# VH-VL binders against Holliday junction branch migration complex subunit RuvA (ruvA): the designs that were tried, part 3

Target 1, 202 residues: Holliday junction branch migration complex subunit RuvA (ruvA), of Salinibacter ruber (q2s5c8)
Amino acid sequence: MIDYVSGTLVDKTTDSALVDVNGLGYRVHVPTSTYKRLPDTDEEVTLHTYHYLREDDESLYGFATKAERTVFETMTGVSRVGPKLALSALSAMTPTELRDHVMEGDKSRLTQISGVGTKTADRLIVELRDRLADLDVLEDTSPLSGGSDARAEARADALEALTELGLSKADAERSIRQVLRDNAGIQSADELVRRALKADQE

## First folded at step 17 (VH-VL)

Design d4 (from d1 with heavy chain S57H)
Fold by ESMFold2, fold request of step 18:
Structure d4 (fold): chain C 202 residues (1-202), chain A 125 residues (1-125), chain B 107 residues (1-107)
Amino acid sequence: as target 1 above (202 residues)
Amino acid sequence: QVQLQESGPGLVRPSQTLSLTCTVSGYSISSDYYWSWVRQPPGRGLEWIGYIYYRGHTTYNPSLKSRVTMLRDTSKNQFSLRLSSVTAADTAVYYCARDDYYYEGGDYYDAFDIWGQGSLVTVSS
Amino acid sequence: DIQMTQSPSSLSASVGDRVTITCRASQSISSWLNWYQQKPGKAPKLLIYAASSLQSGVPSRFSGSGSGTDFTFTISSLQPEDIATYYCQQHYDYPLTFGQGTKVEIK
């Protein structure tokens, strides 16, 4: 139900952000990778969120990118993988690094995630290999100030839209890269899609 | 009520293959969990032999890996242990066990929650 | 392999006594530590998982604590039915390993 929170960053710790949204304070648990991208307090921030709900646990988790949220959701949907482990994974490596290590079956890298022994590493490989194969590799690591978030989200949204229109993920990524090489300042997913489709026809 | 029961020969000659079957009732072994073998030599401690994950992946104790094979038969709801080239050192009570999981503090933790009664296998001439 | 070292190997105590068993892992296993009770001629029974969480149906006189490498198991008031061998077991790395056991007797 809560897909994002956007507001003023009131407080941050290495694993959480308190975001004021018109007088309502949301404490959002974040991986270290997202913490590092948070602006200074009193600045605006937007986080992609996932509302984790169990009978005996309820928390709001937040991420700098849709790719990170997708990894978190994918991981917590796996048997015997909880949100603390999923946050540890995203704190230790990027979504693209995680996908690559899982695809390669690299247990030694996966066991470097806090709380992951060889049993858990094997389970991550078995459970996630097919579920992460299509992960979007277009990650934006810039700070989460308002303008840079718009660019990252526009790229992610454009990739999703082009894929739904029938392009392969590889073709969509190539087209988006070409458009951005020619028009680096585009922050609208609609504009990226429009230009990518035009370039693809040419 | 989930129950595990070991079956197989109680006596095996040296150099032959030890073969045991665990029959699971009350739950399908292809639905969840790891399904495991653990052994205990008489008067001694416990040694983990290996698992089959519900998706079919197997993992074995490296000390036994060259001699062990585990298989499952989902139509009979059974998983089995084969240990080749046995010696007297392989004399033990063999247990099958379910590897279950528990949610605590944002993580899942694993444990052997259901055990069979155990089957003594003696290796002797 | 992660070695699990229990102490003591055996103990005798009176009914009502507090009993403490320690378990030390050769490297960090976070909280991936279980405790089992095994009575003579029977299969092990899970008492405690995740270092400190009590399995359903286990009496509250049993408890566990610790994380990382050092763990303790306590019976707050020993009962006659608690005569058994107790094992710690790590579920973190392959191979999964058990401590050597602690035999608890009534004196």
Scores: ipSAE 0.770, ipTM 0.903, lowest interface PAE 0.8, mean pLDDT 88
Fold by ESMFold2, look of step 17:
Structure d4 (fold): chain C 202 residues (1-202), chain A 125 residues (1-125), chain B 107 residues (1-107)
Amino acid sequence: as target 1 above (202 residues)
Amino acid sequence: QVQLQESGPGLVRPSQTLSLTCTVSGYSISSDYYWSWVRQPPGRGLEWIGYIYYRGHTTYNPSLKSRVTMLRDTSKNQFSLRLSSVTAADTAVYYCARDDYYYEGGDYYDAFDIWGQGSLVTVSS
Amino acid sequence: DIQMTQSPSSLSASVGDRVTITCRASQSISSWLNWYQQKPGKAPKLLIYAASSLQSGVPSRFSGSGSGTDFTFTISSLQPEDIATYYCQQHYDYPLTFGQGTKVEIK
């Protein structure tokens, strides 16, 4: 199974991303919510993926968050719910909104999903209510840009710089951890150092 | 092969209750699918009455909802239709039908793929 | 209720003719549209599901197209055994509804 793809974003459309991983191009189908969070082409991206397999269909689906992937997997794991419907649902609403509408039996909101009439909305409620009740569907809104290597390098550089500036390694790590807890998207070592020094003063 | 067969009285008096049974062979009605009733007045078009889902939930045409009940007997692999307070407008051929589904282009699509032969019910004094 | 309007209500054609029937939904149903054939005295038979997909065992002279509100059913070369009434049917919203039917006869 392919659990994630991480590489250079070569191309994107409103429903797909082409990610180059060291010369292998992966076409990953995405909901509109994930498309909106994709970086510009030629930037690094990591997508949580689900490898959808049937005898008559094989596709790779990708998501900005693990919550979206979990909902997609749960939805496509029941009969009569296909990947196109699951993508449409995640394009129309967040994982939390979808769970809540299913739990409430809110057919009128579910019919706002493209291609979903009242029969399909009823089936989503009947089939998914118990399946979605216990899932953590909270979203991580962090930007997708910057790739994991860039963030890791910035953190390593910031740690080295803070220790050169006189902080103990333990103090530097604590300060960096606090800044990243509050600002997970920082990719610049100098910005991380600057904020960590202010946090250490406190 | 899955087969559906309607049975019940051919004549019902006005204000009485119409009662029909669909016997399913070759498949358990509790395993999958929607199991539906559809009627056709003589010389006219088709009207969906309702279904019972394999999980047990029912849904009825709103125009008939106050008068219709569908039940099943899983030990006999049958599902039934009761329509109360009938009038001449309820004279029709009554079909039971399986509501099946098909995977096409990433979605599932539903259709009535197997029908019984139909049972004419006449409402007359 | 989604009304399904078929045109024409009846037609007569010769063996070998191309026959076209249209079906209009009162609101969008995407591709959730089926076509049935009903021969005199018989139950309806599914021909086409998902607007354009042929049911197993259905001859290739039958076809369907369309999405949204406007759908077309075609018999490319009418055969004597195609004498029947044809119904479109939407599976999108409750109540599930059928068109009023199109009676096809041979001249």
Scores: ipSAE 0.752, ipTM 0.894, lowest interface PAE 1.0, mean pLDDT 88
Fold by OpenDDE, fold request of step 18:
Structure d4 (fold): chain C 202 residues (1-202), chain A 125 residues (1-125), chain B 107 residues (1-107)
Amino acid sequence: as target 1 above (202 residues)
Amino acid sequence: QVQLQESGPGLVRPSQTLSLTCTVSGYSISSDYYWSWVRQPPGRGLEWIGYIYYRGHTTYNPSLKSRVTMLRDTSKNQFSLRLSSVTAADTAVYYCARDDYYYEGGDYYDAFDIWGQGSLVTVSS
Amino acid sequence: DIQMTQSPSSLSASVGDRVTITCRASQSISSWLNWYQQKPGKAPKLLIYAASSLQSGVPSRFSGSGSGTDFTFTISSLQPEDIATYYCQQHYDYPLTFGQGTKVEIK
């Protein structure tokens, strides 16, 4: 299974991220909580992913934290809970909040989740109470951004330098991405610029 | 083929308890379904009475909650309805039904896909 | 309770006609809406689930649309065997509730 995706964020929407991994683009569905934590495009990102596979539906879901992924997996493992509902839940509340509401049987809070009526709330309580109680780790503060502040700074400086050299912003970004795909460890703006220019000439 | 069949007395006296049993064949009631009762007074619409879930928990229509009891017997593959303190207003065709689920667009949706033929219960002295 | 209101209560149409029934929920039920057909002396039969999904074995002339509070059931070409009462039903909140029904007859 695909347990994580690490690469360059190429594009993002309110409910998805496109991550380039060595020339392969992965479209990953994300909850709002993860979307809000995504870096800017052309930055490095690592998502904890769950590969949802059915006969008639195959999708990749990504999360900022392992806790969110665990909860997503736990939810979708329950009868009559689909990935959309699970994402909606994680968009509306934290894993800890969800657990607490489920444990307390608080239908009023659960029905605040988009698309959740009292029947679904009741189902979530019945099916998830024991499963969520067994989860020992529901907190994760791991950053989404890959690399260091130094890399981010190097990218920014390289982008500026390349644009000053006459490249369009779009071309500069593309070149930098290409360089970083080949050499993810580069933390020097000068090296990025040098390699980007070379790549653009090829 | 999954079949549901209602059984019980067709006549109940006022203030007595209406008792019906639904026998399920071709499928185990221990599967993850909501086993439901729905009734229909003569010439009128449909009223949901309640569920018994495969895990044993029940949910009743609030309008009937104080008088309704649903049970399941896994050994007989049956589930039952008891309605106490009946009046003429409880005269209806009573249906047992299976609440199945369907996957659409990333969500599951529920519906009554299999019904019994229905059992008329008349409340009369 | 969520009230389901159907319109019209009854209609008469000719064979081959397009028939449209509307169902309105008193509050949003997302897509948790089912349509049933009931013939005299018979149990209801599921036709449409999840507002727009056709139940297996049901003719393609039956369809459903809508989300939230307003839903539509359509028979594209009415057939003699379609004489029945049709019910919408919400599966969103307890108690589960049905519309009052629409009686469909043929002229």
Scores: ipSAE 0.911, ipTM 0.961, lowest interface PAE 0.5, mean pLDDT 93
Fold by OpenDDE, look of step 17:
Structure d4 (fold): chain C 202 residues (1-202), chain A 125 residues (1-125), chain B 107 residues (1-107)
Amino acid sequence: as target 1 above (202 residues)
Amino acid sequence: QVQLQESGPGLVRPSQTLSLTCTVSGYSISSDYYWSWVRQPPGRGLEWIGYIYYRGHTTYNPSLKSRVTMLRDTSKNQFSLRLSSVTAADTAVYYCARDDYYYEGGDYYDAFDIWGQGSLVTVSS
Amino acid sequence: DIQMTQSPSSLSASVGDRVTITCRASQSISSWLNWYQQKPGKAPKLLIYAASSLQSGVPSRFSGSGSGTDFTFTISSLQPEDIATYYCQQHYDYPLTFGQGTKVEIK
């Protein structure tokens, strides 16, 4: 199982992240809460992931916190709860809030989740009350940034330098990504710039 | 193959209690699904009465809630409907149905996929 | 309660005609909409679930579309065996509710 994805954030949408891991791009579905916490493109990111496998559906879901992943797993482990519903729930409320509303049987709050009517809310309460109650820790403050501050700074500086040299931002970003794929250990802006320029000439 | 069959009296007197039983074959009612009752007055549309969840919880149409009781007998693989204080307005074909679910686009959606043949219940003095 | 309004209440068409029925929900029900066919003296039969998914064994001439509040049911080529009353049904909120039905006849 793919339990985490760590690499360079290549692209992000409101509901997904594209992470480059040594030249392999992973499209990861994320809740809004995770989206809001994503770094800028070309920054390092680590997502806690759940590999959702069904007969006719294979997708990767990613979360900023282990708590969110755990709740997602717990939810999708229940009958008639799909990953989209689980993501919607985590987009609408925190794991703690979800637990509390489920425990309290608060249908009015649960129906605020996109696509959740009273029937689904009722089902969530019935099916998840015990399962969520068993979860001890539903808060996690772990950062999404998987890279060192030094590496992030080096990337930023390199990007600025390359753009000052006349490269478009897009080209500079692409070159930096390529360099880092080949040499993940680079933490110097100067070295990044040097190699990026060389790569662009080839 | 899963089959549902309604059974019970076809005639009930006003103010009495309508009682129907749905016998399910080919599937255990305690394993999954919402087991539902739907009725249809002659020449009219369909009205959802309520259902009993496989876990035993019941939900009723608010319009009938005060008069409706649904039970299950897992040993017989049956679920039942009781409707008290009946009037002529309760004359209808009563269907039991299975509320199944389907996976589409990352969500599960519910539908009545298997129905009984229906049982006509007439309320008359 | 969510009210389901079908249009038209009845229609008559020729064999081979395209038939369209609409269903409007009084509030958004996302894709929690099913279509049923009911022939005289028979129980309803599920044709479409999740607004647009064809039930197994149902002919491909039947289709559904829509989301939110407006839904459409279509028979691409009406056949004699399609004479029936069709119902939309929402599975979103309690109570579960049906449209009033559309009676389809052949000229």
Scores: ipSAE 0.886, ipTM 0.949, lowest interface PAE 0.5, mean pLDDT 93

Design d4 (from d1 with heavy chain S57H)
Fold by ESMFold2, fold request of step 18:
Structure d4 (fold): chain C 202 residues (1-202), chain A 125 residues (1-125), chain B 107 residues (1-107)
Amino acid sequence: as target 1 above (202 residues)
Amino acid sequence: QVQLQESGPGLVRPSQTLSLTCTVSGYSISSDYYWSWVRQPPGRGLEWIGYIYYRGHTTYNPSLKSRVTMLRDTSKNQFSLRLSSVTAADTAVYYCARDDYYYEGGDYYDAFDIWGQGSLVTVSS
Amino acid sequence: DIQMTQSPSSLSASVGDRVTITCRASQSISSWLNWYQQKPGKAPKLLIYAASSLQSGVPSRFSGSGSGTDFTFTISSLQPEDIATYYCQQHYDYPLTFGQGTKVEIK
């Protein structure tokens, strides 16, 4: 019933986000991977959501990407797979990694998911192999919010560019941190690289 | 009401194959659950032998895997245990059991909720 | 294999006494621990699943607690019909394993 929630992030914990949508506060359960991508409180956020409903449980779950929601929905639609297990899987690995491990029958990787022993790992492989094989949506292309992710993307691109230009990873990270201390609003990887190279010449 | 009942010979000679059948009434074994065998040597504790999942996949205790086969006959609503090359150490009460699941706080938890009455199988000359 | 160690191996108590049995797993099994009662000559009966959840139809004097590696089973007021052997059992890893049992008798 509720496909997304878009509003102001009022509060966050390691496993939830409270989003205010014009006076309605939605408490949304999230995997660790989505928690780490949440903005600071009082900033705008959009989460892809899934309304989990059964006779004795009702909760709203939220995800940074459409791929994560699709995996959650696919997992919880399978016998003996609950939302807590599905969140644990998405906290431990990406949608693509999960699909690949299930398709390969890689029990050793699946048991690394919190709460997953060998019996549960076998069940995930048996129940999910067909369900995950044909998902074309597992690429992470869904936007969540503007602004904060653009800055994170610029930093990631700048780090990659600096290491390709010959800086050690440590030196590149140090130079980027120095530039961002002086210019926190930079949203261009080219600008960040240019300034970082000047800073690293010492 | 779901019920499980073991049947088969009570006496098996050493080196032969022990064969037991579990007949399930009140539920189709191909619809859900794991369907399992557990044994108990006289005066001793319980040992899990293996499962057939409702989708047909089997998992066996590694200590017995080389000698055990489990099959099902959905037309008779039965699943069976075959244990080859038996010795006196295989003398036990053999139980079939249903592995059910329970939803609690976002997770499913499994347990053996329905057991057969047990069948004593003695391995002796 | 996950070994399940119960303590004590046997006990004797009076009607009305509180009885406590412990079960230790050789590695963490989270809360994937069950308790069964087996009366002489009968099949085991599930009492507790998920470490602490009471099976339907089981008297409320039975309870369980714990997580990880250490678990406790309690009978708050022992009754004559509680003469049995009690087993813990982990449902986390293959092979599924049982404790060695605790025989409970009335003095």
Scores: ipSAE 0.737, ipTM 0.891, lowest interface PAE 1.0, mean pLDDT 88
Fold by OpenDDE, fold request of step 18:
Structure d4 (fold): chain C 202 residues (1-202), chain A 125 residues (1-125), chain B 107 residues (1-107)
Amino acid sequence: as target 1 above (202 residues)
Amino acid sequence: QVQLQESGPGLVRPSQTLSLTCTVSGYSISSDYYWSWVRQPPGRGLEWIGYIYYRGHTTYNPSLKSRVTMLRDTSKNQFSLRLSSVTAADTAVYYCARDDYYYEGGDYYDAFDIWGQGSLVTVSS
Amino acid sequence: DIQMTQSPSSLSASVGDRVTITCRASQSISSWLNWYQQKPGKAPKLLIYAASSLQSGVPSRFSGSGSGTDFTFTISSLQPEDIATYYCQQHYDYPLTFGQGTKVEIK
């Protein structure tokens, strides 16, 4: 329903952002990972949002990346997984890490999530393994204040190109992330692909 | 209304296998929930034995894992408990129960909300 | 295993009295704590889930509080029909475990 919120960051806490959009203030729950990426107050910000709507609970959740939102949506779509748990998971680990731990059945890592015991860890593995297996969880490290779309497109294109060249999706994602960590200013798919391939050869 | 009912022999000889069946009515065991077994020795507390999940996965108490097998028959809407190599220590009232979940404060929490009436199983020669 | 320790093991009170039972977990279980009532010869009955939420159909005189390791169960006004053994139970880690129980009697 509400897929994004773009406006001026008016206030922020460790677990929420208040964004003014043309005179309307939206309080958005955010994971720690997104909180850390928020700009200063009075700056422009764009969050990918998920409108969680139940009979007894209506809340807005926001994320720095589409991948985080997708994971959040995927998690909350599973039996006995609420938005707080999903948010805690994304605060504790990246979408990629979560996917990997779930795929590997690593309960020891999953129980590091606040409020997650072995029973919940087991449930996450059972319920999310198939759902996360094919999920695009490539992280976008671009600033929240602008340019996110171009970079996201470049990443997507680069991922596709690398997979077409024979790399596994996981390897391609890892390579792209590494390249972007080393060079956050890259905005073209061609450059991402070129550098990713070079890194794989070294 | 969802109901659970235990059935099986009330007497088992030592070293033999205890077998109980829980018949569920009013709800399909393959649709949702953890379907659980809990036992209570006479005059003592409660001990969780294990789950069979609606998706078919099982989890057992480590103290009983080597002797416990839980199965389900979706066609009969039943789930069963087998406990091998029984001793007098396994004498107890055995309950089957539904592990339901509740939304509270953004999380789901689990609890045993529906129980069978229990079945006494005595291990004796 | 997570140990659940209840206090007291037994108590006797008068009708109308406030009854308090405590439950301590050997490690943090967040709010994954349930309270059950078991009458003689009957199966346990869920009273409180998620540490403080009252199960549907349960009288309001029953309540629960706490989080982490320390939990409290309260009967605000003890009634004759409340004679039973009460159990706390953690649903956080395998194996799921119960307290030893608190036997509540009426003087």
Scores: ipSAE 0.904, ipTM 0.961, lowest interface PAE 0.5, mean pLDDT 93

## First folded at step 18 (VH-VL; from d4 with heavy chain Y109W)

Design t25
Fold by ESMFold2, look of step 19:
Structure t25 (fold): chain C 202 residues (1-202), chain A 125 residues (1-125), chain B 107 residues (1-107)
Amino acid sequence: as target 1 above (202 residues)
Amino acid sequence: QVQLQESGPGLVRPSQTLSLTCTVSGYSISSDYYWSWVRQPPGRGLEWIGYIYYRGHTTYNPSLKSRVTMLRDTSKNQFSLRLSSVTAADTAVYYCARDDYYYEGGDYWDAFDIWGQGSLVTVSS
Amino acid sequence: DIQMTQSPSSLSASVGDRVTITCRASQSISSWLNWYQQKPGKAPKLLIYAASSLQSGVPSRFSGSGSGTDFTFTISSLQPEDIATYYCQQHYDYPLTFGQGTKVEIK
């Protein structure tokens, strides 16, 4: 029923955002990964939301990307897996990482999620393998208001530059993803290229 | 009320296959939980053999994995244990048990909350 | 495999006494430990889960505590019906393992 929330970011914590929509304040629970992508307070923000409604609980969960929301919905559909565990997973790893670990059956990585023991890791693999196979792993930054067009341009320019310098497209993409893992806000193609070349020594 | 009952032969010859069935009443084994086998040699402690998840996947104790198969028959509401190539060391009371669990948020627990009465299986020539 | 070592192997106590059993894990298992009671000739019965949580229907004289590697099970006032062997069991990692048991008797 509530598919997104768009308004002014009034307050944020590591696990929530308060968004003012024309005088209505929506407190939205977010994973740490979404918190890190929130703008400064008093700026505009849009979050993909999931309206969690149960007999004794009503909460609004919010995500920077549709992939994150899909993971949340999919995980909470697993027996005895609730919202807190789903948020822990998204705080610990990206949707792509989660899908890959599930598809590979990598229990040791899944148990690094807070609240996931060996039995829960086994269950996540069994329950999620088919449900996450078709997950769209591309990040969607359009709901957040800050600087995303400049970052997209910097990424495209960096990819072309790295390819011109002799990296394969695959290696260039991997290096850029590595750099952006630690610094998603880079808006300079020159800085991206410089850091990506250093990161490529793996 | 949920009850578990073991059944099967009480005497098995060495090198043969031990086969036990757990019949569950008052609850469908395909609805929830893990369904487990645990054994206890006479005068000794408890050893977990394995689980079968209500959706069908199994996990076995690595020390027994090469000899163990667990199956279920949902039409009879039963799950079973086969242990191949038995020796005298496999003489034990065999229990089936329900494994209840909780994984909400950061809270995690599981435990065997309902047990069958046990069935002694003796391996002897 | 995670080894669970109980102390003592057996004990004798009088009705009304406080009884304490310890369980040591060979590695940290957080609070992922259960306690079971097994009366002679019967199946084990769950008493305590998650180190300290009392199972429904279990008398409040039973309690558990601990985290990491060292755990304690206590009967605050021993009753005649508490004659049994008590087992700790970890569910931190496969294979699930039990302690060797502590036999509790009345003097």
Scores: ipSAE 0.168, ipTM 0.628, lowest interface PAE 5.1, mean pLDDT 85
Fold by OpenDDE, look of step 19:
Structure t25 (fold): chain C 202 residues (1-202), chain A 125 residues (1-125), chain B 107 residues (1-107)
Amino acid sequence: as target 1 above (202 residues)
Amino acid sequence: QVQLQESGPGLVRPSQTLSLTCTVSGYSISSDYYWSWVRQPPGRGLEWIGYIYYRGHTTYNPSLKSRVTMLRDTSKNQFSLRLSSVTAADTAVYYCARDDYYYEGGDYWDAFDIWGQGSLVTVSS
Amino acid sequence: DIQMTQSPSSLSASVGDRVTITCRASQSISSWLNWYQQKPGKAPKLLIYAASSLQSGVPSRFSGSGSGTDFTFTISSLQPEDIATYYCQQHYDYPLTFGQGTKVEIK
């Protein structure tokens, strides 16, 4: 399964992100909460993803936090809960809020979710109460860019190192971008520099 | 093939309790779905009475809630309707129905896809 | 309660005619709308679910459209076997409610 997508944000809409991963564009459905946390276009992004596979529907869903993904998985794992509903729920409230409302049987709060009437709210309560209660960690403080600072720092350091080695700033940036496109998980300046230099030699 | 069949007395006296049973064949009522009761007075429209969920909880029409009880017998694969304190207004064809769901556009949508033949219950002295 | 109002209450049309029935919900129900056909002495039959999805086995001459509060049911070419009462029904809120029905007859 596709558990994460890491690459360059090519485009974003209110409900989706297009991420380029080494020349492959992945359109990822995202809740509003994640959309709001997305970086600017052409920036690096990492999303926790759930690959939704059904007979008539294959889609990729992405989240800023693991907690959101977990809740999404939990929700879509129950009867009569589709991914759109799950996204709507996560757009309307945090995983913790959702759990709390479900546990409390607060239909009034659940019906604030787009497309959710009292019947659906009731279903969510019945189907998710135990499952959400069993979730240990619903808070993920890791920013989407949790690696972004480290990456940003690594990028900055790598850029400096490469320019010190005689590359133009433009070339260094290009090389770093290329390396990161090929290896989005690199968080080390040394590794970036090493790979960037290698790429320039090829 | 899933089939639903209503059974019970066709005549009930005023103030007594209307009792109907729906026998389900071809599918276990404890596996999935909302198992519903809908009634239709002669020459009139349809009224949802309530349903019992496959997990056992019930939801009733508020207009009838005080008088309605739905039960299930999983061993017999049946679910039942009891309507107390009946009046002439309760004369109707009573249907049991399966509330199924369909996946469209990323959501599941509910509908009554399978119905019993219906059972006429007349309230008369 | 969500009130479902159908229009018209009855209609008569010729074989081959296009028939249109409208259903209005008293509040938004998204696409939680179903259409049923009921022939005399028979149980309702599901024709359309989710406002516009055709139930399996239902002829393609039947269709549904709309979202929110306004919905439309259409028979593109009325057939003799289509004589029935048609009901819209919302599955959004408790209690689940039906329209008053539209009786369709052939001239």
Scores: ipSAE 0.890, ipTM 0.955, lowest interface PAE 0.5, mean pLDDT 93

